VH-VL binders against 26S proteasome non-ATPase regulatory subunit 3 homolog A (RPN3A). Designs and how they scored, part 26

Target 1, 182 residues: 26S proteasome non-ATPase regulatory subunit 3 homolog A (RPN3A), of Arabidopsis thaliana (Mouse-ear cress) (q9lnu4r240to421)
Amino acid sequence: CRYLFYLGKIRTIQLEYTDAKESLLQAARKAPIAALGFRIQCNKWAILVRLLLGEIPERSIFTQKGMEKALRPYFELTNAVRIGDLELFRTVQEKFLDTFAQDRTHNLIVRLRHNVIRTGLRNISISYSRISLPDVAKKLRLNSENPVADAESIVAKAIRDGAIDATIDHKNGCMVSKETGD
Below, E stands for the ipSAE of ESMFold2; O stands for the ipSAE of OpenDDE; V2 stands for 0.75 times the mean of E and O plus 0.25 times the DockQ between their complexes.

## First folded at step 15 (VH-VL; framework fv_maftivimab)

Design z5 (from x4 with light chain F94W; at its last look DockQ between E and O 0.66; V2 from the best seeds 0.79)
Fold by ESMFold2, look of step 15:
Structure z5 (fold): chain C 182 residues (1-182), chain A 118 residues (1-118), chain B 106 residues (1-106)
Amino acid sequence: as target 1 above (182 residues)
Amino acid sequence: EVQLVESGGGLVQPGGSLRLSCAASGFTFSDYWMNWVRQAPGKGLEWVSTISDSGDSTYYADSVEGRFTISRDNSKNTLYLQMNSLRAEDTAVYYCAKGDYPWDFDIWGQGTMVTVSS
Amino acid sequence: DIQMTQSPSSLSASVGDRVTITCRASQSISDYLNWYQQKPGKAPKLLIYAASSLQSGVPSRFSGSGSGTDFTLTISSLQPEDFATYYCQQSYYWPTFGQGTRLEIK
């Protein structure tokens, strides 16, 4: 069990998230029921790795018997990523600063900012066939000197990277999604 | 014995304003996200707005964005909804709902009726 | 918005019947699906969360199943107090409800 957990953590550092996920989930499954603390740690790291992979863990993972309270910070983290709200994400990191430090996950959690943006943008692109860049900035909760310019850059990068299937209508300052309409 | 009690509903003309309140008891109010959900007479349920446990994060349905403001006072265990520029389509029973996190609405109040008509 | 299509819109059933209500999401919502019961003049009551988890105090004759886009609420043996309107609701993103299923006595 501890070998698989350690291997999962090494694989996370090596950016081998798919292998890391499997190792961590296996560690959780193989651990005795009485080893609740260890199973909780395995689940915390598996949740984090799944978020880094761009997945949203199932709601039911956070209500596993005896784990709901302990997994709560990672449930709130998952919710911030799922919603795609950068300000909520910052607030969750502050709220649970001590817990993430104790778990030694705080530096990995910083990497999730990209996933918050990508998930938020994906949700917007499937929900709206056309949306103004100011509204994109508002929905992502961009907290910068020029949120609309940042939204334009973020959308352009996401299109360039193939993360969303959309175009920018520069004449009208809108993102036009190809993922909602035919 | 968790209880949510809405108040402040009534009859208002289009373009008018109302402020709804929701008094909470039987739980630690500041630990929970709070929500407004409405139901037009004879119709289904429609989410209106959500506020985080601290009040730092607020979310609105597109239909009310810019017109409604959700707020909370954790020292008074009270949730508020300020409704401005009211329209006939805002006519509904307004429920406050307690959620552990967005968006499981596990405990609901009795509702307060808002009627918008000339 | 994620559209939630609920069927049937209404049905009639007798006490003791097994009843099934379905809900379809316009995109995958994993297991972020809730079911509510609402009686006339009353607030909704949460029955099922996370697609299949039974809320505390809800009778075991209620069950939920599904993940992704297709979900089912089942009442294994209908009781007189179960005649109500039932709603599904996704909690994956900005919450949306199905249009409701009215369950009435045949």
Scores: ipSAE 0.804, ipTM 0.899, lowest interface PAE 0.7, mean pLDDT 90
Fold by OpenDDE, look of step 15:
Structure z5 (fold): chain C 182 residues (1-182), chain A 118 residues (1-118), chain B 106 residues (1-106)
Amino acid sequence: as target 1 above (182 residues)
Amino acid sequence: EVQLVESGGGLVQPGGSLRLSCAASGFTFSDYWMNWVRQAPGKGLEWVSTISDSGDSTYYADSVEGRFTISRDNSKNTLYLQMNSLRAEDTAVYYCAKGDYPWDFDIWGQGTMVTVSS
Amino acid sequence: DIQMTQSPSSLSASVGDRVTITCRASQSISDYLNWYQQKPGKAPKLLIYAASSLQSGVPSRFSGSGSGTDFTLTISSLQPEDFATYYCQQSYYWPTFGQGTRLEIK
């Protein structure tokens, strides 16, 4: 099972998240119950890889017997991703900086910022047919010196990448969503 | 014993303001997200607001956004809800609820009644 | 927002009965689903979290199941103290509650 864990880590680094997910989950399942520390590490990496894939891990993953405290930082990260809150995401990173360093997951967490943005923008796109860029910045809780410019850049990139179905009304400084939903 | 106790409810006219408090005891208050949930008479439950453990992050339901302000004083183990520009539809029992993960409300106060009426 | 729809809105049952309440989410919420019990004049009480995890101190006759969009609360053998209103609540996104299910004595 340790081989599968290391394979999962390698695949994660190589951006092969789908395969990485499989390896890491398999490692976690095959690990002896007594190997709690190892199982915790498998779950930590699996959680991050799933987030990177755009998946939200089940609530029950975070409250597995003996793992609740250890997985708390990763739940808080997951929470930030779920709600698309960049400030929360930042604060969680800072709050658990040492933990992420020890787990050697910091580099993966940095990649998650993109997913936070994606989720946030999707939520906005679904909720609003038209919204000003300043309000987009506020809703994402984008903390920067130039929040409007940054929001515009972020939205533009998301549109270009196909993450959201929207356009930017540059004249009025608004994002116009073509999406409908709840 | 883990306990939440709300206070500050009462009768207020439309457009008025009211400040609710929630005193927490029996747990490490500063470690948990806190919430306000309200229930209109004879109706269901409605989430109102959430504040993070440190107080750095606050969130509001669309129905109260811009009118209500959630805050907390961890040194006093107290949660607050400042309600401005109150409307008739704000009439409800307001509960403070301890958050877990972070919106699993495992501890509730007894509630405080807010009545907005002319 | 995610809409939660409970069924039925009300039901009558007798002590000893098996009771089932369902909850449907407008979109997938994985297992981020809670069940609450509320008695008249009292605050809600958490019964089930993460769709199927029994809250500490809650009798084992209560159980939850489901994932994604469809969830179920089951009381295996109804007791006199179980007559109350029950709410489902999703914690996947900004919290929303079902409209409630009033469980009355037959």
Scores: ipSAE 0.866, ipTM 0.931, lowest interface PAE 0.5, mean pLDDT 95
ESMFold2 (binder alone), look of step 15: mean pLDDT 94; pTM 0.953

Design z6 (from x4 with heavy chain N35H; at its last look DockQ between E and O 0.71; V2 from the best seeds 0.80)
Fold by ESMFold2, look of step 15:
Structure z6 (fold): chain C 182 residues (1-182), chain A 118 residues (1-118), chain B 106 residues (1-106)
Amino acid sequence: as target 1 above (182 residues)
Amino acid sequence: EVQLVESGGGLVQPGGSLRLSCAASGFTFSDYWMHWVRQAPGKGLEWVSTISDSGDSTYYADSVEGRFTISRDNSKNTLYLQMNSLRAEDTAVYYCAKGDYPWDFDIWGQGTMVTVSS
Amino acid sequence: DIQMTQSPSSLSASVGDRVTITCRASQSISDYLNWYQQKPGKAPKLLIYAASSLQSGVPSRFSGSGSGTDFTLTISSLQPEDFATYYCQQSYYFPTFGQGTRLEIK
């Protein structure tokens, strides 16, 4: 199971997230129950890889017996991605800087910024049939010099990439969503 | 051992203001996200607001955004809800809640009643 | 806004009955689903979190199941103290509650 763990880590660094996920989940399943420290490491990396794939890990993963405290930094990281709040994401990275450095996950965690934005826009597009671009910027917590212009660019890219089903009403400065299903 | 005690409810006129407090004890307050949830008489539960453990992130239901302000004082183990521009629709029991994980409300206070009436 | 729809809105049952309450989300919420019990004049009490995990101190006759959009709370053998209103709540995004299910015991 150590081989599968290190293969999963290598695949993650090589950006082969689907293969990495398979290896890491298999390592976690095959590890003896008594090998708690190793199982924790497998879960940390599996959580990270699933987030990089655009998945939100199940709530129950974070409540596994004996793992709640150890997985807490990755639970808070998952929450920042799930909520789609860039300021929360920055705060979590600062709060657990030493832990992420010790786990050697810190450089890969930085890559999750794209996932925070994508999840945030998805949540907004499902929740609102129409929302102003200034309100999109506010909900994502954009910290740039021109957050409204950045929100417009981010929304346009997400539409282009098929990440959300929406249009931009340029006349009124709004995102208009088809995700509501009405 | 773990307790949340709300206070500051009462009768207020439409357009008025109230400040609710929630005193926490029996746990490390600064480690947890805190929440306000309300229940109108004879009605269901409605989430109102959430504040992160550090206080850096705040979230509001659309129905109260711009009128209510959640805050916390970690040195006093106290959560606050400043309610401005109150409406009759804000009449409810207001519960303070905490969870070991954000939005799993595992500990609730007994609530404080806010009545908005002319 | 993730809508949570409970059914039924109320029911009556006898002691010893098996009772099932259903909750449906307007979109997938994985297993981010909680169940609460609320007795008259009291604050809600968390029963189930993560769709199926039993909160400490909750009797084993309570169980939860489901993932995605469809969830159930089951009471395997109804007791007189189970008279209450039950709420589901999604914790995937900004929280929303079902409208509640009032359980009467005759």
Scores: ipSAE 0.777, ipTM 0.887, lowest interface PAE 0.8, mean pLDDT 90
Fold by OpenDDE, look of step 15:
Structure z6 (fold): chain C 182 residues (1-182), chain A 118 residues (1-118), chain B 106 residues (1-106)
Amino acid sequence: as target 1 above (182 residues)
Amino acid sequence: EVQLVESGGGLVQPGGSLRLSCAASGFTFSDYWMHWVRQAPGKGLEWVSTISDSGDSTYYADSVEGRFTISRDNSKNTLYLQMNSLRAEDTAVYYCAKGDYPWDFDIWGQGTMVTVSS
Amino acid sequence: DIQMTQSPSSLSASVGDRVTITCRASQSISDYLNWYQQKPGKAPKLLIYAASSLQSGVPSRFSGSGSGTDFTLTISSLQPEDFATYYCQQSYYFPTFGQGTRLEIK
């Protein structure tokens, strides 16, 4: 099972997230119950890989017997991704900086930023048929000197990439969602 | 024993303001996200606002955004809700709730009644 | 917002009955679903979290199941103290509650 874990990590680094997910989950399942530390590591990497794939791990993953405290940092990351809060995401990274360093997962977490944005925008797109770009910036908690301009760029990119089904009303400075609205 | 006690409710006219407090005891207040949830008479539950453990992050329901402000004083184990520009539809029992994970409300106060009426 | 729809809005049952309440989310919420019990004039009480995990101190006659969009709260054998209003709540995104299910004595 350790081979599967290492294979999962290699695949993760190689951006082969689908295959990485499979390897890591298998590693976690095949690991002896007594190997709690190893199982925790498998779950930590699996959680991040799933997030990178745009999946939200189940709530129950974080409260597995003996893993609750160890997985808390990764739950808080997941929470930030779920609600699409860039500031929270940043603060969680800082809060658990040492943990992520020790787990050697920091580089993966850095990659998650665009997932936070994408998830946040998707949540907004589903919730609002029309929303101003300033409000988009606020809801994403985009912390920048030019939050409106940045929000516009972020939304434009998300539309271009097909992450959200929306248009930008440049005249009125709004994002118009074609998805289920408010 | 874990306990939350709300206060500050009362009768206020439309357009008025009110400040609610929630005193927490029996747990490490600063470690948990805190929430306000309200319930209009004879109606269901509605999430109002949330504040993170450190107070750095605040969230509001669209219905109260821009009018309500959630805050906390961890040194006093107290949660606050400043309510401005109150409307008739804000009439409700306001509950303070302790969060876990962090949107599971595992502890609730008994609530404080806010009535907005002319 | 994620809309939560409970069924039924109300039901009558007798002590000893098996009772089932359902909750549907407007979108997938995985297992981020909680159940609360509220008695008249009292604050809600958390019964189930993560769709199926029993909150500490809650009787084992309560159980939750489901994932994705469809969830169920079950009381295996109704007791007199179980007559109350029950709410589901999603914790996947910003919290939203179902409209509630009032469980009354037949």
Scores: ipSAE 0.884, ipTM 0.938, lowest interface PAE 0.5, mean pLDDT 96
ESMFold2 (binder alone), look of step 15: mean pLDDT 94; pTM 0.952

## First folded at step 16 (VH-VL; framework fv_maftivimab)

Design j1 (from z1 with light chain Y93W; at its last look DockQ between E and O 0.77; V2 from the best seeds 0.84)
Fold by OpenDDE, look of step 16:
Structure j1 (fold): chain C 182 residues (1-182), chain A 117 residues (1-117), chain B 106 residues (1-106)
Amino acid sequence: as target 1 above (182 residues)
Amino acid sequence: EVQLVESGGGLVQPGGSLRLSCAASGFTFSDYWMNWVRQAPGKGLEWVSTISDSGDSTYYADSVEGRFTISRDNSKNTLYLQMNSLRAEDTAVYYCAKGYPWDFDIWGQGTMVTVSS
Amino acid sequence: DIQMTQSPSSLSASVGDRVTITCRASQSISDYLNWYQQKPGKAPKLLIYAASSLQSGVPSRFSGSGSGTDFTLTISSLQPEDFATYYCQQSYWFPTFGQGTRLEIK
């Protein structure tokens, strides 16, 4: 229903992502099958809100009948978030700039940068019990003049915020995770 | 017909180098991420490397990072894998695979790389 | 890395049998799970993507189910051409494969 969609959008703008998610998903489910364009818009917003919540939408969301091509930009965004690649995230934003502008989702996508970092760090912490800060910078694909220093700052902030359960070994310049690695 | 054809495999000494190629046809090559996956004799499958559609993003397995380089020439519909500092454990059939980015729906027949003294 | 564990490593079955292969991920991968079939001397072939979506051209006797960490591949009625090695593969993060399940004739 259109009301639910607009309610979801308002809630999204108000940073009420949990409630927004519910509204947008209901809108998508209740929309007539013939209203493909509307259903696509509901899914686009729902995908972004879920990403903002720290969730990764199911692969099947992106392969729904008649929606694959339309959802491709959002699938590529999701991929960037999943793998925690800031450079990929940037290139995807540029690649589909007009699409996101037309969908009026650009402002939401800008907010996803911290989710890219958070998800990337969480994936790294799960995969490695110990990893050097230079390798963290490489894996996140930080694009800066001082990637190691930036990585240290990013990791420290993530630890402070409780986003990851890890410590920084300043002597050896590495991140030590409490989770089991491979 | 959609097809991937690998080439460049062969026998090489440890520490040597080899460059693999994968020629693509039957689909818009530049629209898809491409991958290398290898399989040691009698063993399972191991992902090696991935390159984005434009070539701007590359990813490597830890076992090959720093030694292998994936690249592509979209004007030639060709994927490459430059392999340096080869080790015995790199011995395998190397497949190129089309991904989305890692749903490998199209595979080549593979090219055998043997690293032995 | 995400570890993928298949069960069983090998099994024997007869034509017409119902066969089930399982795959477990070391962490949740949602539905980002693929199944492949590989015959000796051949490249792998994609059967199932997104845990339960049948790849185009694959017989309907193949089906996939599961989400999160536990997944299953089912062959409802085994055919002679189905004897092969099967692999699960997660695509949630950088790809990793299960160790494979060899399906041989009884």
Scores: ipSAE 0.876, ipTM 0.935, lowest interface PAE 0.5, mean pLDDT 95
Fold by ESMFold2, look of step 16:
Structure j1 (fold): chain C 182 residues (1-182), chain A 117 residues (1-117), chain B 106 residues (1-106)
Amino acid sequence: as target 1 above (182 residues)
Amino acid sequence: EVQLVESGGGLVQPGGSLRLSCAASGFTFSDYWMNWVRQAPGKGLEWVSTISDSGDSTYYADSVEGRFTISRDNSKNTLYLQMNSLRAEDTAVYYCAKGYPWDFDIWGQGTMVTVSS
Amino acid sequence: DIQMTQSPSSLSASVGDRVTITCRASQSISDYLNWYQQKPGKAPKLLIYAASSLQSGVPSRFSGSGSGTDFTLTISSLQPEDFATYYCQQSYWFPTFGQGTRLEIK
């Protein structure tokens, strides 16, 4: 199971996240119950890789027996990604800076910024058939000189990438989604 | 031993203001997100607002955004809700709830806010 | 706004019955689903979080299941103190609650 953990970390560094996820989850499952520290490390890296893949890990992963306190930084990280709030994401990285440095995950965590944006836009597009670009910027917590222009660029890229099924109504400055019912 | 106690409810005219407080005890208040959830008479539960453990992040239901302000004072273990431009639709029991962030495991007893002429 | 729909809106059952209440989300919420019990004149009480995890101090006759969009709260053997209204609530994004299920003990 240590081999699977090392393989998962190597695949993560090589940006092979799907294979990394499989190796890390298998390592966690094969580890003896008594090897709590190793299982915690496997779960931390699996959580991170799943976030990088654009997945949101299940709530129950963070409540596994004996792991809740140790996984808390990654749960708060997951919350920032799931909510789609860039300011919260910055705050979580600051709050747990030492933990992420010790885990050697800090450089990979910085890469999650685009996942925060994607998840936030996905949630918005499903929840609102029509929303102004200023309101999109506010919900994502864009912190720039022109957050509305940034929101427009971000939404346009997400549409081009197929991440959301929407259009931009340029005349009225809003995102029009087909993700909602009706 | 863990408890939340709301106060500040009352009768107010439309367009008026109220400030709710929630006193927390029995847990490390600064470690947890805090929430306001309301329930109109005879109706279901509606989330109103959330504030992060540090107070740096705040969230509002669309129905109250721009009118309500959530805040906290971690040195006093107290959560606040400033409610401005109140409407009849805001009439409800307002609960304070401890979250992580939205698993509301501890609730206060609620304080009643009535908005009517 | 993730819509949560509970079924049934109301039900009556006898002591000892097995009761199920269902909750459907308008989009996938993984296992980010909570169940609450609210007795008349009281604040809600968390029963189940993470779809199936029993909150501390909650009797083992309560259980939850489901993932994605479809969830179930089960009371395996109904007791007189279980008279209450039950709410589901998603915690995936900005919280929303189901409309409630009023359980009346016959």
Scores: ipSAE 0.855, ipTM 0.927, lowest interface PAE 0.6, mean pLDDT 91
ESMFold2 (binder alone), look of step 16: mean pLDDT 94; pTM 0.957

Design j2 (at its last look DockQ between E and O 0.02; V2 from the best seeds 0.00; counts 0 for: placed apart)
Fold by ESMFold2, look of step 16:
Structure j2 (fold): chain C 182 residues (1-182), chain A 117 residues (1-117), chain B 106 residues (1-106)
Amino acid sequence: as target 1 above (182 residues)
Amino acid sequence: EVQLVESGGGLVQPGGSLRLSCAASGFTFSDYWMNWVRQAPGKGLEWVSTISGSGDSTYYADSVEGRFTISRDNSKNTLYLQMNSLRAEDTAVYYCAKGYPWDFDIWGQGTMVTVSS
Amino acid sequence: DIQMTQSPSSLSASVGDRVTITCRASQSISDYLNWYQQKPGKAPKLLIYAASSLQSGVPSRFSGSGSGTDFTLTISSLQPEDFATYYCQQSYWFPTFGQGTRLEIK
């Protein structure tokens, strides 16, 4: 079980997230009930890898018996990604800096910024058939000299990558989504 | 033992302002996200606003963005909602709710806000 | 926003009946779904979170199931105190509620 956990961590560092996820979940399943601390570590890394893969872990993962308090930093991290709020993401990283450093996940968590943006944009595109780029910037909490220009670039990239099914109405400064079914 | 008590509701003319308060007790207030949820007479529930435990993150429904301001004073265990530019459609019972962030496990009794000429 | 649609809007049942209420989300919300009970003149009460997890102090006759887009609240043997309005609510993104289901005595 410690072998599978170690392998999962190595694969995460090597950017092999799909294989890392499988190893970490298997390690968690094979761990004895008495090995609560080990199971918690497996879950922390599995949550992180799933977030890096662009998944949102189930709410029920965070309420597993005996793990709720220990997994709370990763639940708050998941909330920041799920909501798609970059300022909340920064705040969570600061709030739990010591925990993430002790878990050796701190530097990998920094990579989640892209996932915060993509998840937030995905939620916006599903929820609104048309939304202004200033409002997109506001909802993502873009904090830059020109957040509207950043929002336009982010939306354009998401469209090119196929992450959302939308177009940009440049004349009106809006994102027009085809995903709402409206 | 855990309690949320809203106050500050009343009758206001359109365009007016009100400030709602929610007094919290029986739990560590700063550990939890706080929410306002409203219910128009005879209608369903509508989320209004959310504030993080520290107060650093705030969120608003589109229908109230720019008009309402959520805040909290953790030293007084009190949640606030400043409502400006009130409209008739803001008429509702306003509940405060404890969450983390949006599993609303404890609710207050509500305070009625009526906006009419 | 994520639209939540409840069915039925109203339901009449007798004490002892098994009652089922459904909720559909306009997109996948995983298991980020809550159920609330509201009695006339009272605040809502959380019954179920994470689609199927029973809130502390809620009777075991209440159960929830589903994930993704389709969810069900079940009351296995209806009691007199269960006549109320029931709401589903997604907690995946900015929260939205279903329209409600009024459960009335037949």
Scores: ipSAE 0.816, ipTM 0.908, lowest interface PAE 0.7, mean pLDDT 91
Fold by OpenDDE, look of step 16:
Structure j2 (fold): chain C 182 residues (1-182), chain A 117 residues (1-117), chain B 106 residues (1-106)
Amino acid sequence: as target 1 above (182 residues)
Amino acid sequence: EVQLVESGGGLVQPGGSLRLSCAASGFTFSDYWMNWVRQAPGKGLEWVSTISGSGDSTYYADSVEGRFTISRDNSKNTLYLQMNSLRAEDTAVYYCAKGYPWDFDIWGQGTMVTVSS
Amino acid sequence: DIQMTQSPSSLSASVGDRVTITCRASQSISDYLNWYQQKPGKAPKLLIYAASSLQSGVPSRFSGSGSGTDFTLTISSLQPEDFATYYCQQSYWFPTFGQGTRLEIK
């Protein structure tokens, strides 16, 4: 099962997230129960890959026996992604900088920023039929010199990419969503 | 006081069998993984076997797989190691160790096993 | 198996000296690294777990550092009772030990 973990990591680095997910989860399932360290690493990588795929791991993943403390950084990271809060995401990155470095997952987390934005924007789109671009910028916690312009660009890209079903009312500076709530 | 006490060591001929015991006290025995670690004379430490608290999961080093059997009786707070088909290279002090599961925080005094013709 | 390599195999030092022992893993083991002390005719004693966590009852002069593949055990000021053999051990996968470092009096 160690080979599966290795394969999962390689696939992750190569941006083959679907295949990586399968390898990492299989590695975790096949690992000896006693191999807590290895199993924890499998879960850490699996959590990140699932987030990169746009999935939100269930809470039970983070409360597995003997893993709660070790997975806490990744739990907080998951929450930041779920909310789509860039500031929280940044805070978590800084808070657990050493942990992510030790786990060699820092580079993956950097990639995850894009998913944080996408997830946050989707949550906004689901929650509001109409919302101003300044409010979009605030909810996403955009911290730039021109957050409204950035928000417009982000929304436009998301629409173009099919990530959200919405339009931009340029006259009123609003995003108009076509999606219904879950 | 947490304590582990090994017994059952001795002299045995190659191909023979021996059963080691480890009596535990001072902690909830069934809640912890237990381990055997051995040390040949003048050599380093080698992990031998591991068993879960319930006894449902067991693991062995490649060097002893198929020959040794780890077990436990939680009602007696006792860990066992059944050693069959013993070889000269199995000669060592055998330690019982409490683990989580492989952080060995408590060790017994060890029992000497000598395999010789 | 994960191989653990200690350095040095032996060293001589005096009371009061700062002593450093290193351990390298053949692959990353995160922080799942333990340090043990063993005196002649005695069972090993756990000193450090999780690479840097001091076991209860162990003097503060002992410290551990490192992650991934490279780890270090440090004794800030060697005491007479510290002369012994030290072992690193990974608990990331099936347990394996370093070959040991014998610390003797100069």
Scores: ipSAE 0.846, ipTM 0.941, lowest interface PAE 0.5, mean pLDDT 95
ESMFold2 (binder alone), look of step 16: mean pLDDT 94; pTM 0.958

